VHH binders against Late secretory pathway protein AVL9 homolog (AVL9). Designs and how they scored, part 5

Target 1, 145 residues: Late secretory pathway protein AVL9 homolog (AVL9), of Homo sapiens (Human) (q8nbf6r17to161)
Amino acid sequence: LHIVVVGFHHKKGCQVEFSYPPLIPGDGHDSHTLPEEWKYLPFLALPDGAHNYQEDTVFFHLPPRNGNGATVFGISCYRQIEAKALKVRQADITRETVQKSVCVLSKLPLYGLLQAKLQLITHAYFEEKDFSQISILKELYEHMN

## First folded at step 24 (VHH)

Design m25 (from k14 with A33S K107R)
Fold by ESMFold2, last read:
Parts: sequence; structure tokens; C-alpha cells
Structure m25 (fold): chain B 145 residues (1-145), chain A 124 residues (1-124)
Amino acid sequence: as target 1 above (145 residues)
Amino acid sequence: EVQLVESGGGLVKPGGSLRLSCAASGFTFSYYSMAWFRQAPGKEREFVSAISSSGYTYYADSVKGRFTISRDNAKNSLYLQMNSLRAEDTAVYYCAASEWVFYGRTRPSEYDSWGQGTLVTVSS
């Protein structure tokens, strides 16, 4: 359904920082706005206690849109990196470490190969040292289709 | 076919104001991060300001408090309100676009599409 990046904001807590396609039709890829059915998405994708690990994979469910349809399945790969290692930082990155997760939202319960692919792509995304380099995330979405 | 067309440049006295516009076509404007860069003769293009697809703004230190970037997604237009202009603001101003960057980016190499530029001259 979507590729989503969730990060921790020092003032607003966990929030969606990127979505492809956008979670709200007509919004930008960097909209923080969530469908009401998915208001818990950032918390599910970047759970409490994630700061205790350098990386982890989390599985979660979201309700279907419009109250009907199949459960939406989420797979999230979390990583942590020191802020000073970044090539480019958004002005509001003030924490000593940066936590982000890359999520796949799907109507199918995806395991195995998708988990391995997501872990590799999340690693590559962090290796850029520049979270604005989203081309690899777009490639993931296109390869899922 | 991506097209960016700048307008609004001209000659203005120090301390004056100008408003630049950039008309965009050939892409879904609301998905793109937009920026203004400028280039004085003999210099490299330098970052002025950027605005994300959702409206978050970024400014070079040299223009903070004087310039205001904005966008109107309904009109596919990017704007730069320039106040308190100085002689060092004299340059060709370029509109730039990138789909694959959701942050304001400061390097020209990270923008995929560019306008032809509009000249701003600040002189007495």
C-alpha cells in the first residue's frame, strides 16, 4: 500500500516523515498527517523502548480504511544513528541520536523475503547518512509491484 | 515535460522589496520540494530558500528574516518575497524542483528541474 518513514521528533514525538504514495490523497510525500484509522501508526512503527537497540524489526496491524476491508499489515525496520554522522540534517534534529524506521504497509501478511529486503534497504538508507535520499525507498515500492 | 518559469525580477534600490514567482507545469506540484537558488556573475549557484511539499521552510543564514518562501499548490506556483534588499543580493534567481527530497536541500546537484532564471539587481 505504502512505504513510510517514521521518526522521533523532539517536540512532537513519533511522527510520519515520508510516505510513498502519500497517506492522504493530495498531500505531499512529507506530510505528517495520518488517516484517523491509522493515528497510532507512528507508535506502532517506532515503539517505546526502541532507543535501547541499534536496530530491530517490528510487525504490526492497522485497521482497514473506511471501516471495511482486510486488516493492513505493517513491517517496520528500526535503526538508530548518531546525529553527527549525518551529511544533511533537518533543522529540528536536536537529539544526540536519531531513530527512524522504514515501514511497508500491505494488505497481505508479508514475511520472509520482504523482511530480508526491508532490512537490507533500511540499512542502505541509513548508510547514505542523508535521510532525504529517498530513491531507494521508491525502488522498494516499485519492486513490490 | 517539466517546466519552471520564473518572473518578478528587476532593478530595485537598496532596502527595497521584490516578489519572485515560479510557475510550474508538467508534474504533480504538490508532491515536490521546491527551492530558490541564486547565482551572481562568476560565482556558483548558492542556496537561498526551500519549501517542502507540505510547506516546511528552510533559509540560508544570509537571507533569514528578510526573505519569505511560499507556495500555492492550487496554482502550481512558488514565491519568494524579498525585503530589505542589499547590493549582495544581486544575482540571477532560479527556481528548482525535486520529487525525491522531502527536506529542503542546499546543494544544486540534488534538484532535478530548473528554471531559466530571473535577474534581480539591487543598485542605487
Scores: ipSAE 0.012, ipTM 0.316, lowest interface PAE 8.4, mean pLDDT 75
Fold by ESMFold2, fold request of step 25:
Order: sequence, then structure tokens, then C-alpha cells
Structure m25 (fold): chain B 145 residues (1-145), chain A 124 residues (1-124)
Amino acid sequence: as target 1 above (145 residues)
Amino acid sequence: EVQLVESGGGLVKPGGSLRLSCAASGFTFSYYSMAWFRQAPGKEREFVSAISSSGYTYYADSVKGRFTISRDNAKNSLYLQMNSLRAEDTAVYYCAASEWVFYGRTRPSEYDSWGQGTLVTVSS
């Protein structure tokens, strides 16, 4: 159905930062707006305890949109990276961490091969050291569909 | 204390150019996304342009091709080169910063810090 990036904003908390296709038809891919049925998606995809792990994969379910159809299946692969891994000008090391998750939402049950693919794509996404590089996420969506 | 200070506003004739600057202090400039917004009298604050920490740029449709956003991380400065100015570009222009480095953000609520604004008037 969607590929989604959830991240942590220091003032707004966990929020959807990217969706492809957009979660709300007519919104941009950078909309933070969620369907009412999925208002808790950011917390399911990026749980509070994620900072205790360098990476992990979680599975979750969402109710169907607009009251029709089966449960939506979600798989979230999250990683964290120290802020110093992003280029910083001549400064002492900074130990702050950044957490994000890459999620797949599907009407079909998610299988182990998709889990492995998502883990690889999430790793590649973080290895860019530049989270504005979303082309690999769009490629994942096109490959799955 | 995070501070953003805009400068470079003024009066310019239609078709003219201005360059806005925003001096930043109190944070590590190089890993923030930066943006320009504007607000005309009686209107809501409107997205103009943004630049990510890695240099990706995005523009509102109304300014695309006329405005160029840039940043100089060595000088902790954000710039907006405005060309081919029109009367509808008249507004107070605000510099904004967000610590989150994901792709460009167009809503004011997505930015943590704001400058005081600099007035741009496009008039004959």
C-alpha cells in the first residue's frame, strides 16, 4: 500500500516524514497528516524503546481504511546513527543519535524475504548519510508492486 | 540561544533583484535544514524555499525559476537570491531552521526557530 519513513522531531515527537504514495490522497509525500484509523502509526513504527537498539525489525497491524477490508500489515525496520556520522565542521565529537524507521504497509501478510529486503534498503538509506535521498525508497515501492 | 537574523530587504522596482541573508548562531548550522517563508499583510505565512543540510533545494511553484536558495556552512549563513521580482513578492521574509534533516518541509509548524523578518517591497 505504502512505504513510509517515521522519524523523531525534537518538538513534535514521532511523526511520519515521508510516504509513497501519500497516506492522504491529495497531500504531498512530505505530509505529516494521518488517517484517523492510523493516528498511532508513528508510535507503532518507532517505539519509545528503539533507542536501546542499533537496529531492530517490528511487525504491527493497522485497521483497514474507511471500514472495509482486512487488517493492514506493517513491518518497520529501524536504525539509529550518531549525529557525528553526518559531516560536521572542525568540532569535537557529538554523541547525539538520530533514529528513523522505514515501513512497508501491505494488504498481504509480510514474509521473511520482504523483511530481508527492507533491512537491506534501510541500511542503504542510512549509509547515504543524507536522509533527503529518497530515490531508494521509491525504488523499493516499485519493486514490491 | 538560537538566533536567526535576516537582512537585505528593501524597496525594489518590478523586474529587479535583491539578495536576502540570514545569519545563524547558537546551533551547529551544518546539520540543520533551512528555509525562507514570507508573509504579506493580512495573509498567512507562506513557504518560499528550503535547503537541506546536504544541499537539496526546493521551491514554491510561485518562485521557481526566479529565486535561488543557498547556504554557506563556513559562515553560518543562508541566502535567498530573488530575481525578476513582482509586486506579489512584497512581504516580510523570514528565515527558519529545523534540526531534522529529512527532505524539504513546507509548513511553518515543521520549523523550530525563526528570525524577526526583513521587509521586501516591490513597487514602482
Scores: ipSAE 0.006, ipTM 0.151, lowest interface PAE 11.4, mean pLDDT 74
Fold by OpenDDE, fold request of step 25:
Structure m25 (fold): chain B 145 residues (1-145), chain A 124 residues (1-124)
Amino acid sequence: as target 1 above (145 residues)
Amino acid sequence: EVQLVESGGGLVKPGGSLRLSCAASGFTFSYYSMAWFRQAPGKEREFVSAISSSGYTYYADSVKGRFTISRDNAKNSLYLQMNSLRAEDTAVYYCAASEWVFYGRTRPSEYDSWGQGTLVTVSS
C-alpha cells in the first residue's frame, strides 16, 4: 500500500512528488525515482488532457514488483487549483494553475470502496492550499493500513 | 522520542572552517527533511540550510557558496560544513527535523523537532 502524489511540472512533465511509504526502499518520501516497471505511473495517474477538467478520478494497473506476480491496482483523483490561491507557492511554479493527483496503490482492487474517500481526501489536501502539508495523506495511509 | 544532538561547535578565526554534526535517534531518519538554524544573541532564530529526505539542498543567501549541508542515513547523522567563516556567522546552531516535504520551509515554526544547539564563535 502506498499513497502517491503526482504533479505536473511545466518543463519535466508528470512526476511523482511524494510517496508514503517511499516507493523504493531507502529513498525519501520526496523522491522522484520510480522502479523501471512503474515508469508510466505518473502518466497513468495524471493523464494527458487532465487540465481540461477541474477534477476527475481514474483507475489503472501496474505490473508486479520483483516478478512476484501480484498486480498493483491504482486509483487516482486529480484536481487543479489557481497558483495565486496557494498559501505557499513553489519557486518552480510558472503556470497559472497547479495540477496534482493523489493516488492509492494497492495489491487489492479497492476501486469502488476507495473512490469516494479518495475524492474527499484529495479535496481536503487541495484545500490546505499548501502541498507541503502531507499530514492528511499520512492519515489516509494509517487509516487504510 | 525524537532526539537531536548537535556537536562540533567551537571558536574559530575569521576565514576558518568548522564542521557541525547532528546525531538523530528515535525516528526514521531517512524519512525526514533536516535543517540547520542559527540564533545570534539578541536576534531571532534564522534559517541556514536544509536537506530533504531525498537529498535536495537549500541555503540561505548569506551562506551560499560557503556552507554545505549533507546527511548520512546509515549513521542517522546530519552535517554542516562551514567554510570561509565570518564574524556574523557567530551563533548557536540548531539541528531541526520535519517529516513534511521541504518546499521552501524556512521558518522555525515549520519544524517540529529541535536539538539543544552548539555554539559557533568566529572571532579574531
Scores: ipSAE 0.313, ipTM 0.701, lowest interface PAE 1.6, mean pLDDT 92
Fold by ESMFold2, fold request of step 25:
Structure m25 (fold): chain B 145 residues (1-145), chain A 124 residues (1-124)
Amino acid sequence: as target 1 above (145 residues)
Amino acid sequence: EVQLVESGGGLVKPGGSLRLSCAASGFTFSYYSMAWFRQAPGKEREFVSAISSSGYTYYADSVKGRFTISRDNAKNSLYLQMNSLRAEDTAVYYCAASEWVFYGRTRPSEYDSWGQGTLVTVSS
């Protein structure tokens, strides 16, 4: 259904930072807007205890949109990285941790196959050390479909 | 293939107004963040304004309150309304597009596609 990136914002908390396709038809890929049925998606994808792990995988369920269809299956791979490891140069910033989850939303309950692929793609995404590089995420989406 | 075509530039007196347009094709416009940059002769290309795919707007301090960026996703078009123009606004104005934005986009390297530019001259 979707590839979603969830991150932690120091003022707004956990929020969707990227979706492909967008979660709301007609919205942009960087929309923070969520369907009412999925308002808890950021918390499911990046749970409160995630900061205790350098990386983790989380499984969750979402209700279908507008009551149509079956349960939506979610799998996310969480990673944590020091901000100084990123290619971004910010001379004023003290040590800071960046936390993000890369999520797959699917109508199929094939968690094992999706988990392996998502873990590999999430690792590659973080290894770019530049979160604006979306090509690897688009490759994941196209591979699934 | 991706195309961005600017229009609406021209000669205008100080205090005047112009409206720039950028017609986009070859991609799904509503998925992209769009921006205007400008370049005066002998200077680096500088950020003017950006509008995210979700409609959030950003402005350089030098144009805030005078310029308004907008987009029309139905027409695949980006606009820049320029009011209270000054001589220092003289430059070639470029339309730029980026598919992914998680941060403010003020550096040219953050944009994937560019137009050819339209000249704006503000003089007496």
Scores: ipSAE 0.005, ipTM 0.192, lowest interface PAE 12.0, mean pLDDT 75
Fold by ESMFold2, fold request of step 25:
Structure m25 (fold): chain B 145 residues (1-145), chain A 124 residues (1-124)
Amino acid sequence: as target 1 above (145 residues)
Amino acid sequence: EVQLVESGGGLVKPGGSLRLSCAASGFTFSYYSMAWFRQAPGKEREFVSAISSSGYTYYADSVKGRFTISRDNAKNSLYLQMNSLRAEDTAVYYCAASEWVFYGRTRPSEYDSWGQGTLVTVSS
């Protein structure tokens, strides 16, 4: 369905920072807006206690859009990095540690190959030290399709 | 074919104003982040301003408070309102587009498509 990046904002808490395709048709990829059915997505993707780990993988479910269809399956790979290591700092990064999850949302139960690919892509995304470089996330989406 | 065409450049006196336009075609404009860059003679191309597909705006420190970026998705157009112009603003101004999420990008290599530029000259 979607590749989603969830991050922690110093004032707004957990929020979606990127989606491909956008979570709301017609929005930009950098929209923070969530469908009502998925208002809890950021908290599921970036759960409590994540700051205790440098990386983690978590599975979750979301309700179907508009109340019909199958349960949406989610897998997220969480990582954190010190803000000073970034090549390009987003204007809203004021915390010393940046925490983000890269998520896959699917109508099908996620399978180990997709999990392994997500983990590799998430690692590479953080190793770029530049979160504005999202081309590797697009590759993951195309692999899913 | 992705096409970006700038217009609105010209000669203006210090303290004056200009409005630049960029007409876009060949892609779904509303999905793209847009930016203005400029290049003075003998200088490297430098970031001026950007606007995300959702409308968040970013400005170089040198133009903040004087320039305003905007977009009109219905007209597939990007604009730069330039006020309080200075001689240092003299440059060729370029429209740029990227499909990717924008996180304060200031590097020209981060943009996929470019216009041919419009000259702005600020001189007495």
Scores: ipSAE 0.006, ipTM 0.233, lowest interface PAE 10.9, mean pLDDT 74
Fold by OpenDDE, fold request of step 25:
Structure m25 (fold): chain B 145 residues (1-145), chain A 124 residues (1-124)
Amino acid sequence: as target 1 above (145 residues)
Amino acid sequence: EVQLVESGGGLVKPGGSLRLSCAASGFTFSYYSMAWFRQAPGKEREFVSAISSSGYTYYADSVKGRFTISRDNAKNSLYLQMNSLRAEDTAVYYCAASEWVFYGRTRPSEYDSWGQGTLVTVSS
């Protein structure tokens, strides 16, 4: 089980910005490094054309880690916000809007059970207007764990 | 800093061919949809062709069957092969970049970054 935030960076593209626990053992929560088998995670979590929506929820599958045969199920809630609405703006933000997705990765297909909760958490995360405030994401993990 | 630099423009006779290039820098090229636009003297800038980050291509009706858009992500480059050129193809051609898929994106306002343009003149 992982909570993951994927964001779009104007220079770096879609990236994992946060993972809890870290996707790579020993890495920090802010590591962008992905397992080879999950290299497409950012693309799946932050869908092409997402800019047409204020909010969207998508479902996807990931290959098993280390070939253990267990498919990983992903649910991603996408939102965007005007950059000027943020309380804390990163210096490298050049676009008018900031796009991010909050994702849950699970070995169980919990789509129906998690969708409403994930949407609520994603809204709360964005409502902070400060993406450094990750306590709500950790709470999500603790609730699910 | 995001930069797009077009090249390959020039003078060509009707029926001739040209290949335009766009060198991109300052951003992760492979994540962006890329497009070509053109602007003739006294006219508005118009859509020519686009290619998504996944390689899906789209063309204006006026250039279908004659122009081919392609990209090389390893070289951060966009290309436009123009065959069977006509006088009405005379214009400054611009390279453009967009964060998202280009479906139905034919307006200049739907693209984020632009090059300085390269002049293509088709004349006998």
Scores: ipSAE 0.000, ipTM 0.271, lowest interface PAE 13.5, mean pLDDT 88
Fold by OpenDDE, last read:
Structure m25 (fold): chain B 145 residues (1-145), chain A 124 residues (1-124)
Amino acid sequence: as target 1 above (145 residues)
Amino acid sequence: EVQLVESGGGLVKPGGSLRLSCAASGFTFSYYSMAWFRQAPGKEREFVSAISSSGYTYYADSVKGRFTISRDNAKNSLYLQMNSLRAEDTAVYYCAASEWVFYGRTRPSEYDSWGQGTLVTVSS
């Protein structure tokens, strides 16, 4: 089980900004590094064209990690917010909106059970107007774990 | 406007120590990973050390055990404590910033903003 935040960067594209626990053992929670088998995770979580919608939820599959044979199921709820609405100013932001998704990665396909909760958490995460406030994401993990 | 201003460079004897500072402005410093690079004359810019927004540190093999990177978010400052300096450490040292964390990555292209650099000369 992982909670993952994917963000769109105007220069670098979709990347992992946060993972809890870290996707790569030994890495920090703010690492963008992905395992090779999950290299498409950012694109699945925040698909092309997502900017056309204020909010949506996407479901996807990932291959097993470490050859354990277990498919990983992903739920991604993405939103966007005007950059000027954020409490934190980022100098490298050239776009009018900031787009991010909150994802749950699990070996259990509990899509229907998690969707409403994930949407709530994603909304709360965005309402902080400060994406460094990740306590709600950790709480989500603890609740699901 | 993003600004990174390095200071602390100078002339030092082999075996000596220097402490570099980088003053950051124009962005939320605590959200960014920071790094030190250096460039010797006629050579490519090379990775020295990085510190993530979460405090994870990474060092080039050539400086491990001698250099220490640190940050003070309250002061929007990045530091590089350089001990046991060698002649081969002579270079212009640059402060760099990135919104992302790149564990194990050492390419300059991974970083978005750069300072003008400060010269460190290690000579007997």
Scores: ipSAE 0.009, ipTM 0.269, lowest interface PAE 9.1, mean pLDDT 89

Design m25 (from k14 with A33S K107R)
Fold by ESMFold2, last read:
Structure m25 (fold): chain B 145 residues (1-145), chain A 124 residues (1-124)
Amino acid sequence: as target 1 above (145 residues)
Amino acid sequence: EVQLVESGGGLVKPGGSLRLSCAASGFTFSYYSMAWFRQAPGKEREFVSAISSSGYTYYADSVKGRFTISRDNAKNSLYLQMNSLRAEDTAVYYCAASEWVFYGRTRPSEYDSWGQGTLVTVSS
């Protein structure tokens, strides 16, 4: 269904920073807006205690959109990086470390196939040192359809 | 049914080594965070080590540098290599798994499934 980046915002807390395709049709890929059914997505993908770890993987479920259909399956790969290591800092980054999760939302519970690929893609995304560079995330989506 | 079966415990002299194994079945092992806990007679069950689904490892300070946790997802197995064993390591060692939270956790209440334990005795 989607590939999503969740990050921590110093005023808003955990929020969606990127989605491809957008979570709400017609919105931009950098929209923070969530469907009501998925209002807890950021907290499921980036739990409060995540900054105590260098990296980890989280599995979660979301309700289907529009009240019908099957459970949506989520897999999230969390990482953190020192803020000073970034090539380009977001204007609102004030913390010593930056925490983000790269998430896949899927109709299918194929976690093993997705976990390995997501871990590699998340590592590569962080190694760019520039979170505005989303090409590798789009490639992940294209391989999943 | 989720099952965790520990093995490899026994009697060992101080300074010796043991390798514990935990065979897992009834779930997709690679999605789970796994941990070792231990319980000495008359004491609370305490955290020893954990390994996340992504391979990040965690150790209690008392075992860091002496114990090594590992997992083999192809064999659905969790391992604990214990070196330089001391009398205070004497305990029943338990394998634990967390189904819906895959971060390494140090509290027993965070784990959904447990093995029956394997006894490790360090004595001359």
Scores: ipSAE 0.005, ipTM 0.117, lowest interface PAE 15.7, mean pLDDT 74
Fold by ESMFold2, look of step 24:
Structure m25 (fold): chain B 145 residues (1-145), chain A 124 residues (1-124)
Amino acid sequence: as target 1 above (145 residues)
Amino acid sequence: EVQLVESGGGLVKPGGSLRLSCAASGFTFSYYSMAWFRQAPGKEREFVSAISSSGYTYYADSVKGRFTISRDNAKNSLYLQMNSLRAEDTAVYYCAASEWVFYGRTRPSEYDSWGQGTLVTVSS
C-alpha cells in the first residue's frame, strides 16, 4: 500500500515524515497528515520504548480505510543514530539522537518474506547519514510491487 | 511525459530584479519537491534553491536574502524571484523536480527531471 517514514519531532512527537504513495490522495509526500483511521500509525511504527534499543522490527495492524476492506498489515524497522553523525541535519532536530522507522503497509501479511529486505534497506538508509536520500526507499517500494 | 519549461530569463543591470517561472506538466505537481539550479559559463551546475512538496524552502548561502522560491500547485508552477542581482548571478537557470527528495538535496544527481534552462545575464 505505502512506504512510510516515521520520525520523532521534539515538539510534535512521533509523526509521519514521508509517504509513498501519499497517505491522503492529493497531499505531498512530506505531509504529516494522517487518515483518521490511522491516527495511531506513528506510535505503532515508532513506539515510545524504541529509545531503549538501537534497532528493532515491530509488526502491527491498522483498520481498513473508510470502514471497508481488509485489515492493513504493517512492518516497521526502526533505528536510532547520533545527531552529530548526520551529514545533512533537518533544521528541527534538537535532540542528541534521532529515531526513525521505515514502514511497509500491505494488504497481505508477508512479514517474514519482507523483513530481511526491510532491515537491509533501513540499515542502508541510515548509513547514508542523510535522510533526504530516499532513493533506497524507492527501491524497496519497487521490490514489493 | 514529464515536462519542465523555464521562462523569464533576460538581460538585467546589477541591482535589478527578475522573476523566473517553471511550468510543469506530465506529473502530479503537488507530490514533487522542486528546485532551481544554475550553471555559469565554464562552471559546474550549482544549487540555488529548493521548495518541498509541503512548501518548506531552502537556499544556497550565496542567494539567501536576495532570492525567493515559491510554488503554485493550482497552476503547476514554480517561481524564483531574484532581487539585488549581481554579475556573478549570470547563468543558465534550470528547473528540477524530484519525487524522492524532502530535506533539501543540493546535488544535481539527486533530481529526476530537468528543464532546458533559461538564460539570465546580469551586465551593466
Scores: ipSAE 0.006, ipTM 0.237, lowest interface PAE 10.7, mean pLDDT 75
Fold by OpenDDE, last read:
Structure m25 (fold): chain B 145 residues (1-145), chain A 124 residues (1-124)
Amino acid sequence: as target 1 above (145 residues)
Amino acid sequence: EVQLVESGGGLVKPGGSLRLSCAASGFTFSYYSMAWFRQAPGKEREFVSAISSSGYTYYADSVKGRFTISRDNAKNSLYLQMNSLRAEDTAVYYCAASEWVFYGRTRPSEYDSWGQGTLVTVSS
């Protein structure tokens, strides 16, 4: 089980910006490094054309990790906000809007059960207008764990 | 209890170098973003440098190219290598910790824990 935030970088494209717990053991929460099996995770979480919508939810699955044979199911709720509305901005933010996705990765296909909750959490996450505040994401993890 | 203990401060001549250390305890160090702040006499506490849990580094413009922040998670330690020191670098240097991800957090209020500070004096 992981909570993952995917963001769109104007130069680098979509990338993992946060994971809880870290996707790679020993990494920090803000590592962009992905397991080889999950190299497409950012693209699945923030698909092409996502910027055309204020918000949406997508569902996907990922290959098993470490050959354990268990498919990983992902739910991604993405939104965007005007950069000027943020209380805390990264120095490299050059776009007028900031687009991010909050994802839940689970070995169980909890799509119907999690969608409403994830949307609520994603909204709350954006309403903080400070993406460095991760308490709500930790709470989501604890609730799911 | 969370503790941050700075060391390595002292008197140095302009152009000299110092290396500050911060020993952390009482929390999962590897999960925290760490930062250095400094406060000169009669001035506000200002951001110097930060390093995220994954090792991304950030610097104030005034110290870019001269200071290097690093961390050793195995030793629960934060470091600040200060080269080419100037008189205006004279200040008490504080180690700070934040459980939050660093997204340009440069204000003291954005950090959860602080050390007592170590004095750095740059003088001829």
Scores: ipSAE 0.247, ipTM 0.659, lowest interface PAE 1.9, mean pLDDT 91
Fold by OpenDDE, last read:
Structure m25 (fold): chain B 145 residues (1-145), chain A 124 residues (1-124)
Amino acid sequence: as target 1 above (145 residues)
Amino acid sequence: EVQLVESGGGLVKPGGSLRLSCAASGFTFSYYSMAWFRQAPGKEREFVSAISSSGYTYYADSVKGRFTISRDNAKNSLYLQMNSLRAEDTAVYYCAASEWVFYGRTRPSEYDSWGQGTLVTVSS
């Protein structure tokens, strides 16, 4: 189980900005590094064309890690906010809006069970207007375990 | 127990250089954002620089272009290369750690653990 934040960078495209626990053992929570088998995770979580919508939720699958045979199920709720509305801005923000997704990765297909909760958490995360406020995401993880 | 131990402070002339080190123990160093703060006599503790768990760096405007923060996760160490030192850089420099601080967080209250500090004196 992982909570993941995916963001869109104007030069680098979509990338993982935060993961809890870290996706790669030994890496930090803010690592962008992905396992090879999950290299498309950012694109699945924040699909092309997502910027055309204020918010939405998407569902996807990932292959098992290390060939253990367990499919990973992903649910992603993405939103966007005006950059000027943020209390703390990331470096090198050139766009008028900031788009991010909050994702839950699980070995259980909890799509319908988690969707409403994830939407609420994602809204709350954005309402902080400071994406370094990740306590709510940690609480989400702890609640699910 | 979390422990941060600063070293490398000393007396240096204006225009000189120093390299501070912070040895970390008692926690998973690679998971944490690390920062340097400093406190001059009679002043409040102020942000100097920070580096996220994955190497994103932040600097106070007063030290940009002169100071460089870096980390070595294999050695559980944080560094601050200070060049072109000025008299106003005189302070006790503290190492700080936080698992959750990134995106330019600069307040002391945002960091969880602190070292005892190392004194840097810049004087002619």
Scores: ipSAE 0.213, ipTM 0.644, lowest interface PAE 2.2, mean pLDDT 91
Fold by OpenDDE, look of step 24:
Structure m25 (fold): chain B 145 residues (1-145), chain A 124 residues (1-124)
Amino acid sequence: as target 1 above (145 residues)
Amino acid sequence: EVQLVESGGGLVKPGGSLRLSCAASGFTFSYYSMAWFRQAPGKEREFVSAISSSGYTYYADSVKGRFTISRDNAKNSLYLQMNSLRAEDTAVYYCAASEWVFYGRTRPSEYDSWGQGTLVTVSS
């Protein structure tokens, strides 16, 4: 189980900005590094055309890691906010809007159970106007375990 | 128990160099953003530099190009290489830790744990 934040970078495109726990053992929470099996995770979580919508939810599958044979199920709620509305602005933000997705990765297909909760959490996360405020994401993880 | 212990402070001449160290214990060091702050006599504690859990570095404008922050997760250690030191760099330097993603966090209140500090004096 992982909570993952995917964001759009003006130069690098979609990338993982935060993971809890880290996707790669030994990495930090803000690592952009992905396992080879999950190299498309950012694009699945924040698909092309997402900028055309204020918010939406998408569902996807990831291949198993480490050959364990277990499919990983992903649910992603993405939103966008005007950069000027942020209390804390990242130095590399050059666009008028900031797009991010909050994702849950699970070995169980809990889409119906998690969708409403994840939407609420994603809204709350954005309402902080400070994406460093990750306590709500940690709480989400703890609640799911 | 979370502990941060700074070392490496001392007296140096203007233009000199100094390397500070911070030994961390009591938490998963690799998960935390680490930072250096400093407080000069009669002044407020100010941000100097930070390094994220994955090694992204940030600097105050006043120290850019002169100071270098780094970390060794295997040793649970944070470092600050200070070059071209100036009299205005004189302060007590503090090591700080936060589990939060950095994202421009430069206020003391945004960090959870602090060391006792090490004194750096730059004087001719």
Scores: ipSAE 0.253, ipTM 0.666, lowest interface PAE 2.4, mean pLDDT 92

